Miniprotein binders against Glycine-N-acyltransferase-like protein 3 (Glyatl3). Designs and how they scored, part 6

Target 1, 290 residues: Glycine-N-acyltransferase-like protein 3 (Glyatl3), of Mus musculus (Mouse) (e9q5l8)
Amino acid sequence: MLVLKCSTKLFILENMLKSHFPESLKVYGAVMNINRGNPFQKEVVLDSWPNFKVIITRREREAETDNLDHYTNAYAVFYKDIRAYQQLLEEHDVINWDQVFQIQGLQSELYAASKAVAKARLLDLDINLASFKAVHFSPVSSVPDHSFLTGPTPRLTYLSVSDADLLNRTWSRGGNQQCLRYLANLIACFPSVCVRDEKGNPVSWGITDQFATMCHGYTLPDHRRKGYSRLVALTLARKLQSRGFPSQGNVLDDNLASINLLKSVQAEFLPCRFHRLILTPAAFSRQAHL

## First folded at step 22 (miniprotein)

Design N2 (from M1 with R78L)
Fold by OpenDDE base, look of step 22:
Formats: structure tokens, C-alpha cells, sequence
Structure N2 (fold): chain B 290 residues (1-290), chain A 80 residues (1-80)
């Protein structure tokens, strides 16, 4: 195991990962954020340098952790060799198996390989797998087109940390304290877009996570069909792109509304799928929010 | 000086408007404000101009010198 701390090497790594798109996009997003102030306190673990076979991004060991917070305790993985991934995962100090955490990647073998390692280590844990369509936005026009908007003039800004509660209550993956804290951190650390009403209340929003992924977008029911979701998505994508980030997202196969939205903005559906594993040790099975 | 909140209305050729809310320093130049908006939303500042009360704002003057107060509404227009 190598922990890559050298800024020069991290920059080189960022460029190296571009040649492995789309499968490296999650790790790439994480590395980009690491290289840009590292507000989320992440680090890079490799099997070797410079010719790595596997790369894992993780929360720094020194960072504050909540054992129940799989949102924050998230690993992104890219591998050139699945065996190398398994070998790295078997090392004692790579993954913290004593907490609720998630592993993310854009490679199909990730689940089987991770499960095999867990089994080999005789770990008593539950593994929940979710698979998504992965999407990437084409370059968004630098000239905004608002022709699709209906209703009153939208007020477009960013989210405040104080808005995290509303997000937590409306996000399908939210509704707990861990998520609330996580969302607050995302808002504080990464780009967000928010449409506000005349009173300044959020009515539509989008956020980006530690992997530079547009991970959540929502419009309040009373404010739907006004084009706000499209406005939010395009604005956030433009913001990411202007900073050199890929504008990427994930969508469930059965989320027709979001799929239609993505199609309407001509998002590219990637050939690879997004895989998210949530690993819950037996000790936390009663307390974990998945 | 303390940051002030300003409203920036983007007007596009189709006539539809979007209002952006920003906190800016009164000491910021119009150019800096444009750049700030561009940085935030990924716009090209060279393609836009700022107006206040229907008049173009000079790029190299601070907002404070132009009578821009808290809650002021600026307009961003695409250059022809």
C-alpha cells in the first residue's frame, strides 16, 4: 500500500486517470477535489507508483469520522487489474472494516471482488449493492438559454449550510443525522445551485459530492414543471465544466423523470454503470441508516 | 467594507430573465463582479456587460463609486 501525498504526483495522477475514462471518473473526481484544497480530507491509496494497477480514494485517517456515516466513509475505486484490487483490499490498513462505509466505482467486477475479500476475511457484514446508469454532460453552452423556463423569474444562487435540513428531509437517501451532517459538508465544500422563491426559500437545488458527482437534485412538488430542474442541472454542469471537472451523474433505471430530464439536456449515458456498495458490519446493523 | 447583497438579472436574447443573488464587496470593480459571476456559473465575462438603471457600468470602477447599494439590481446583457 502506498499513500500518495506528493502534490506533484497527485497532479500527475489526475492526468493519468483521464486516459482511463469513463471507468476512472469517480476516482478522477475525488482526486481533482484532493488537488483543489482537499476540503473533504481525502487521500489516495495505490498498490504501486507510477504504474499502479489499482487506486482507492478514502477519507484521511486523521479526519473526524462517524462509524455510522457511510456517506462520508466512502471509497472510490478504479482498477486496471481486478486481482490487484483484491490484493490491495486484503491489506489491513486500506479499508476500515469496523464502520459502515461504501465503495463506489464504475466497473462491474467491483461487487464480486469486494464480496470475495470480505468473505475471505470472515467478516460478518451486509453488503448492499445498487447499480445506476452513469451519465456525463456534454459541454454546456456558455450562453444560457432560458427558453424552457415557465412561470416567474427564477432566483438562482447557491445553497447555504442552513438549507441542509430541507435537503435531508427531501432526499430519498436522507432522513438521519449522518446524512444531515454529510449534506452540510457537501454544501460547504463543493458547488451547489439553488433556485429560491420570493421569500428566499429553496425550491429547487442540485449538489455535488466528494467525487465531483452531481449526486442529488430536487424540486419541490409545488414548483415542478417550470423548468427549474433543467436550469439547476445545466447551471451546475456548466459550473463544474468551467472548473475543469467532468459533469457526471447517476440515475436509477426506474427513475423515468430524471432519465427524461437527462435526455432533454442531451446528457450522454455512459457504457459503464455506477456501482455503489454499502457495507454494514453486523455490530451496526441495528443502527445504520442505508 | 462588509459584503453587500446584489441581484444580477441575466437577460438572454429570448427575453427570459434569471436573477442571480450574490454577495460582493462594494470595493469590487464592475470587471471583478463580472468575473465573479463567471466563476460561479461558468459564464464568459467577455460576452456580457453589466448595467444599472439602464446604463452600462464602467468596468474599472468600484461598485461603491457607482451608487450600487445593498439590494441593488444589476442587469447582465449579452454583448451584440
Amino acid sequence: as target 1 above (290 residues)
Amino acid sequence: SEPIEVYVVLTVPDGRETEYIFEVSPEMSVREVLEFIAEFFGLDPSKFRLTFDGEPLPLDQPLSDLGIEPGATLRIELKE
Scores: ipSAE 0.200, ipTM 0.664, lowest interface PAE 1.9, mean pLDDT 92
Fold by ESMFold2, fold request of step 23:
Structure N2 (fold): chain B 290 residues (1-290), chain A 80 residues (1-80)
Amino acid sequence: as target 1 above (290 residues)
Amino acid sequence: SEPIEVYVVLTVPDGRETEYIFEVSPEMSVREVLEFIAEFFGLDPSKFRLTFDGEPLPLDQPLSDLGIEPGATLRIELKE
């Protein structure tokens, strides 16, 4: 196991990952953020350098302060060789197995391989798999075209950390203290777009996570069908692209509204799926929120 | 002093216009406002200018010195 700390090597790694799109996109987003201030205090673990077969991004151990916060305690994985992934995961001190955490990636064998390692180590934990369509926004034009907007003139802002409570109440994954703190941290650290009403209340928004993935695009029910969700998605995607990020997202197969939105902006559905594992040790099973 | 709301109008290549509302500080220079709005939309600020009442705004002056009050309409336009 190697923990890659040299800034020069980390920038070389960022460029190497481009050759493995789309499968490396989750790790690529994490590495880009590590190289740009590292606001989520993450580090890169490899099997070898420079000829790696596995890369895992993880939280630095001193930053892991809440064993229930699987939103923040998320590992992103890319592998060229599934057996090398299994071997790296089996080494002591790569994964902190004494917490609720996530493993994320864009490769189909991730769940089976991770489960096999947990079983081989005799770990008493539950693994919840969610699978998503993976999406990438096509390069947006240099001049935005938001002619689809109707209704009142939108008030465009960034989200404030004080808005995290509303986001926590409206997110399908939300409604708990860990998610509230996670959302506040995302707002504080990463790009967002928000439409507000005349009283300053958020009515439509989108955020970016620690993997540079666009998430939690939402419009309040009474403010729908005005083009706000398209405005938010396109503006956030353009903002990310202008900073060199790939502007990626994920959507559940049954989220027809979001799928239709993505089709309407001609986003590209990638030839791979996003896999999110939530691993819950038995000791935490009643306290954890999936 | 306190932030003000201004309207920002962006024209697409075929001549259609889209309007937005942004909060800005009156102490911000025109350059700072242009950079803020352009970067919000992921645009290169060096390719755009701000106009008010049909006139290009001087980049190094604060909005407060230029008669720009709450509710003013600013236009963000390609320089060429």
Scores: ipSAE 0.708, ipTM 0.900, lowest interface PAE 0.8, mean pLDDT 91

Design N6 (from M1 with E2T P3E V30I R78L)
Fold by ESMFold2, look of step 22:
Structure N6 (fold): chain B 290 residues (1-290), chain A 80 residues (1-80)
Amino acid sequence: as target 1 above (290 residues)
Amino acid sequence: STEIEVYVVLTVPDGRETEYIFEVSPEMSIREVLEFIAEFFGLDPSKFRLTFDGEPLPLDQPLSDLGIEPGATLRIELKE
């Protein structure tokens, strides 16, 4: 096992990951953020360098403060060889198994392999799998065309940390203290776009997570059908693209509103799926929120 | 200082216009305002200018020195 600390090697790694898109996108986003101030206090674990077969991003040990915070305690995985992934996790203390946490990746064997590792280590875990369409926003024209707007003139800004409570109440994965803290940290660390009303209250928004994923695009019910969600998505995608980030996201198959939005902005649906595992030790099952 | 709201108009290549409201500080230079707006839209600020009443705004002056009041309309345009 190797924890890659050298800034020169981390920049080389960032470039190497581009040749493995789309499967490497979540790891790539984490590595980009590590190389740009590392605001989520993450590190890179490999089986070997430079000829790695497995790469995992994880939180630095000293940053782990809440065993129930599976939002922050998330690992991104890319492997060239699924057996190398299994071996790395079986032979080394890569994962802190004594918490509720996530494993994320764009490769189909991730669930089965992770379950097999947990079984081999004799761990009593519940593993909740969610599988999503993976999307990428196409490069946009040099000048945005927002003629689809039909509501009041939008007040464009970005989110403030004080807005995290509203995001927590409106996110399907939200409504708890771990998610509240997580959302506040995302707003503080990563790009967002927000439309506000005349009183300064958010009415439509989108954020970026620790993997450079566009997430939690939402418009309050009374402000829908004015083009705000499309404006927010396109503006956030442009902001990310201008900074060299991939503008990527995930959507559940049954989220027809979001799928229709993505089609309306001509987002590219990738030839792979996003897999999110939430792993809950039996000791935490009645305390955890999935 | 107290931020003010200004309208910003962006023109697409075929002549259609879209309007937005931004909050800016009167102490911001025109350069800072242009960079702020360009950042939201992923635009290269070096290729654009801000105009008011059809006239280019001087980049090194703050809004407060140029008679730009709350509710004023600024345009972000390609330099040519």
Scores: ipSAE 0.736, ipTM 0.910, lowest interface PAE 0.8, mean pLDDT 91
Fold by OpenDDE base, fold request of step 23:
Structure N6 (fold): chain B 290 residues (1-290), chain A 80 residues (1-80)
Amino acid sequence: as target 1 above (290 residues)
Amino acid sequence: STEIEVYVVLTVPDGRETEYIFEVSPEMSIREVLEFIAEFFGLDPSKFRLTFDGEPLPLDQPLSDLGIEPGATLRIELKE
């Protein structure tokens, strides 16, 4: 195990990962955030340098930890060799197996390999797998064209940490205290876009996560069909791109509304899928929110 | 001071306009307002200018000194 702390090497790594798109996109996003102030206190673990076969991004050990917060306790993985991934994962202190956590990546063998390691280590844990369509935006126009907007003039703001409760209640993956704290942290650390009503209440929004992924976008039912979701998506994508980030997202196969939105903004569906593993140790099985 | 709402009209190269509402502090300079809006949209502020009532706004003066009131319309235009 190698923890890469050298800033120069981390920037080199950022560039190296570009040649492995799209499978490296999750790790790439994390590394970019690490290299840009590291507001989410992440670090990079490798098997070797500079010719790595596997890279894992993780929360720093010094960072505040909630063992039940698998949103924050999320690892991104990219591997050139699946065996190298397993070998690295088997090493001590690479993964904290004593918490509820996520493993995320854009490679299909991630689940089987992770499960095999867990078994080999005789760990009693549940692994929940979800697979998504992965998407990214082509370079958007340098000048915003939002002529598709209808209705009243949109009031544009960033999200506030105080808005996290609303997001937590509306996000399909939320609804618990861990997620509330996680969302608040995302709002504080990373780009967001919000459309507000005349009273200042959020009516449409989008956020990015620690992997620079457009992880959540939502428009309240009463404010749909006005173009807000498209506005939010395009604006957030442009913001990411202007900073050199890829504009990437994921969507469930059955989420037709979001798929149609993504098509409407000409997002590209990637050939690889996004895989999210939630690993729950038996000790937390009754307490964990999934 | 309390933030004020301003209408912001962005003109695209083909001449079409889109209007937005932003909250800004009256104490912000025109430069800061331009940068704020540009950053929001992921634009390079150096490529744009702010105008009010058809006139370019001075970059280093605050909104309050320029008589920009709540509900005023500012235009963001590409520089020639």
Scores: ipSAE 0.856, ipTM 0.947, lowest interface PAE 0.4, mean pLDDT 95
Fold by ESMFold2, last read:
Structure N6 (fold): chain B 290 residues (1-290), chain A 80 residues (1-80)
Amino acid sequence: as target 1 above (290 residues)
Amino acid sequence: STEIEVYVVLTVPDGRETEYIFEVSPEMSIREVLEFIAEFFGLDPSKFRLTFDGEPLPLDQPLSDLGIEPGATLRIELKE
């Protein structure tokens, strides 16, 4: 494996990844964040340079401080050659298999290839696959038009880390200690948009993850149908685009409200799907059940 | 030190307006307020101006020197 540390090569890689959209978008988002202060302490692993066939983004080993935090311990993958992916994944110390972690990507063979490597290494682990529609926001207008708003005048802020508890309680992926810390870190590191009530409580919001993916767009039930979700989505997308990010998102097939929102803002549904693998070693599962 | 709430009205070229509430510090310069609001929306602050009571605000002056109190309405709009 090669760990790509040279800042010049990392900026070259960032530009090279554009030629592989949409499949490279998760890796592209991670590389962009690495090149802009690296707030999530990540690094890039390749099979070769400059003629790579596979890229894996990962946490720096010294930054992996919680073996149960699969939100933070997430690997984004892009490959040109599935066999090269399997070969790189099999190499020593590319993947830390002794934790709960994620493998993410926009290519359909990701699950089968990763499972085959785990089996070949005789690893006793559970692999949970989730599959999502992948979306990318079209360029938003240079001057915002929020005439769709019909509720009270929105009080706009960024999220603060103190809001993480509410986000943890309302996120379908949340409700646990690891997610609470992860959400606090996302808020501290990456762009967000929040509508607050007069008491200062969040009522509608959206955040961005370490892969520059817009996630956890949510409006409290009593504050819906006022245009806040659309305001949040468009504002966050514009903010990301102004910084050169691809403004991407993922949505479950059965989340019809979010799909309708995305259509209403003319987001592009990509010709690929987002695949998220959560890999849990048996040692962690068996101990958790006692 | 203590932040105040101000109304911000965004005007598009065809004359439509949308209103928002932002929290700002009275010690912020007009330039800092403009940059904060413009960047919040993902806009280029160099293309916008900030006005109060119909008058352009001096960029290097703090809000506190300009009589801008809680509940004031500021306007952000494209420069000509």
Scores: ipSAE 0.755, ipTM 0.915, lowest interface PAE 0.7, mean pLDDT 91
Fold by ESMFold2, fold request of step 23:
Structure N6 (fold): chain B 290 residues (1-290), chain A 80 residues (1-80)
Amino acid sequence: as target 1 above (290 residues)
Amino acid sequence: STEIEVYVVLTVPDGRETEYIFEVSPEMSIREVLEFIAEFFGLDPSKFRLTFDGEPLPLDQPLSDLGIEPGATLRIELKE
């Protein structure tokens, strides 16, 4: 087990991860953010350097202050060899199993392998799997063309931390104190795009998370069909690409509105799926918000 | 230190214009305003300039010194 602390090696790793797209995208996003101020206090764990078979990004133990905050306490995984992934987790203290947390990745064996490790360690926990289409925006190099807008002149801002309450109430996974704090931290740390009404209230927005994933794209029902969702998605993708980030996201199979939006902006649906595991120890089952 | 709203017009390559509203501080220099708007859209600010009433705005002057009032229209244009 190696915890990669050297900034020179971390920048080399960032470049090496590009040759493993799409499967490495979540780890890549985390490493990019580590190399750019590390606002989520994360670190990189490898089996070996430079010829790694497994990469896991995790929160530093000092930063894990709420055992119920699975939003923030999320691990991103990329492996070249599933057995190396299992061995690393079985033989070393890579994961803090005494909390509610997430494991995220773009490889199909992730759930079964993680479940096998939990069983081998005799852990009493539940694993909730969600599976998503994985997407990315093609490179955007032209001057923006937002002629599809049909509503009032959009008032464009970044989100403010004070907007986190509204985002928490409108996100399908939101509505709890952990998610509120998580969203506030995402707004404070990472790029966002927001359309506001004349009173300054958010009416359409998109954010990015600790893995540089575009997420929580939403337009209030009364403000739909004006092109705001498309404006937000394209602007956020362009902003990310201009900073060298991949503009990637995830969408549930049954979210037809978002799938249609992504098709309208010619986003690419990747040949892999995004897997999100939420792992809940039995001790936390009543308290956890999935 | 009350922020003001300004209109920002961006011209696409075929000559069509798209208009947006941004909130800015009167104390911001033109350089800061240009950087904010260009970076918001993922544009390279070094390739653009801001104009008001057809004239380029001086980069190192704040909006307040240039008489830019709430509701003013600024244009973001490619440099010559």
Scores: ipSAE 0.643, ipTM 0.869, lowest interface PAE 1.0, mean pLDDT 90
Fold by ESMFold2, last read:
Structure N6 (fold): chain B 290 residues (1-290), chain A 80 residues (1-80)
Amino acid sequence: as target 1 above (290 residues)
Amino acid sequence: STEIEVYVVLTVPDGRETEYIFEVSPEMSIREVLEFIAEFFGLDPSKFRLTFDGEPLPLDQPLSDLGIEPGATLRIELKE
């Protein structure tokens, strides 16, 4: 394996990844954040440079402090050659297999290849696959007009770390201490948009993760059908685009409300799917929250 | 608790106006307020000015020195 440390090479890599969209988007987002202060303490592993066939972004070994935190301990993968991915994944010390962790990417062979390596290494672990439509926002050329909204003029803020508790309680992936800390870290490190009520309480929001993915777009039930989710999505997408970040997202096939929102803002449904693997060693199976 | 709410009006490219409410501190300079709002929407603050009651606001003065009170309407506009 090759750990890419040189800042010049990392910026070259960032540009090279653009020619591999959409499949490289999750790795691209991670590399952009690495090159911009590296707030999630991540690093890049390759098979070779400059003519790589596989890239894995991973958390720095020293930063892995909670073996149950698969939200933070997450690997994004892009490969040009599935065999190169398998070979790199098998290499000593590329993956920390003794934790609950996540592998993600936009390529269809990811699950089968990762499972095959785990089996070949005789690892006693469960792999939970989630598969999503992958989306990318079209360029947002203007500040969103609130004319599609009903009700009073929206109060716009960033999220604050104190809002993480509410986000943890409302996220389908949430409800545990690892997710609470993860959400607090996302809010502290990455862009967000929030609509608040007159008392200052969050009523609609969106955040971004360490892979520059827009996630946890949510509107409280009593505040729905007012256009808030559209306002939040467009504002966050424009904010990301203005900084050169991808404005990408994932949506489950049966989440018809979110799919309809994405269609209404003319988001592009990509010709690939998002795959998220959560790998749970048997030793952690009673403690893990998927 | 010292923050005040202001209305911020922006013009979109087709000439329509949009407005939102933001909380700002009266001690913030006009430069700081402009940067905050511009960054929130992904705008380059160096291309915009902030106006109140039709007049450009001086960048290096705090809101409190300019008579800007809770509920005031500020406008963020492209520089001429």
Scores: ipSAE 0.639, ipTM 0.878, lowest interface PAE 1.1, mean pLDDT 90

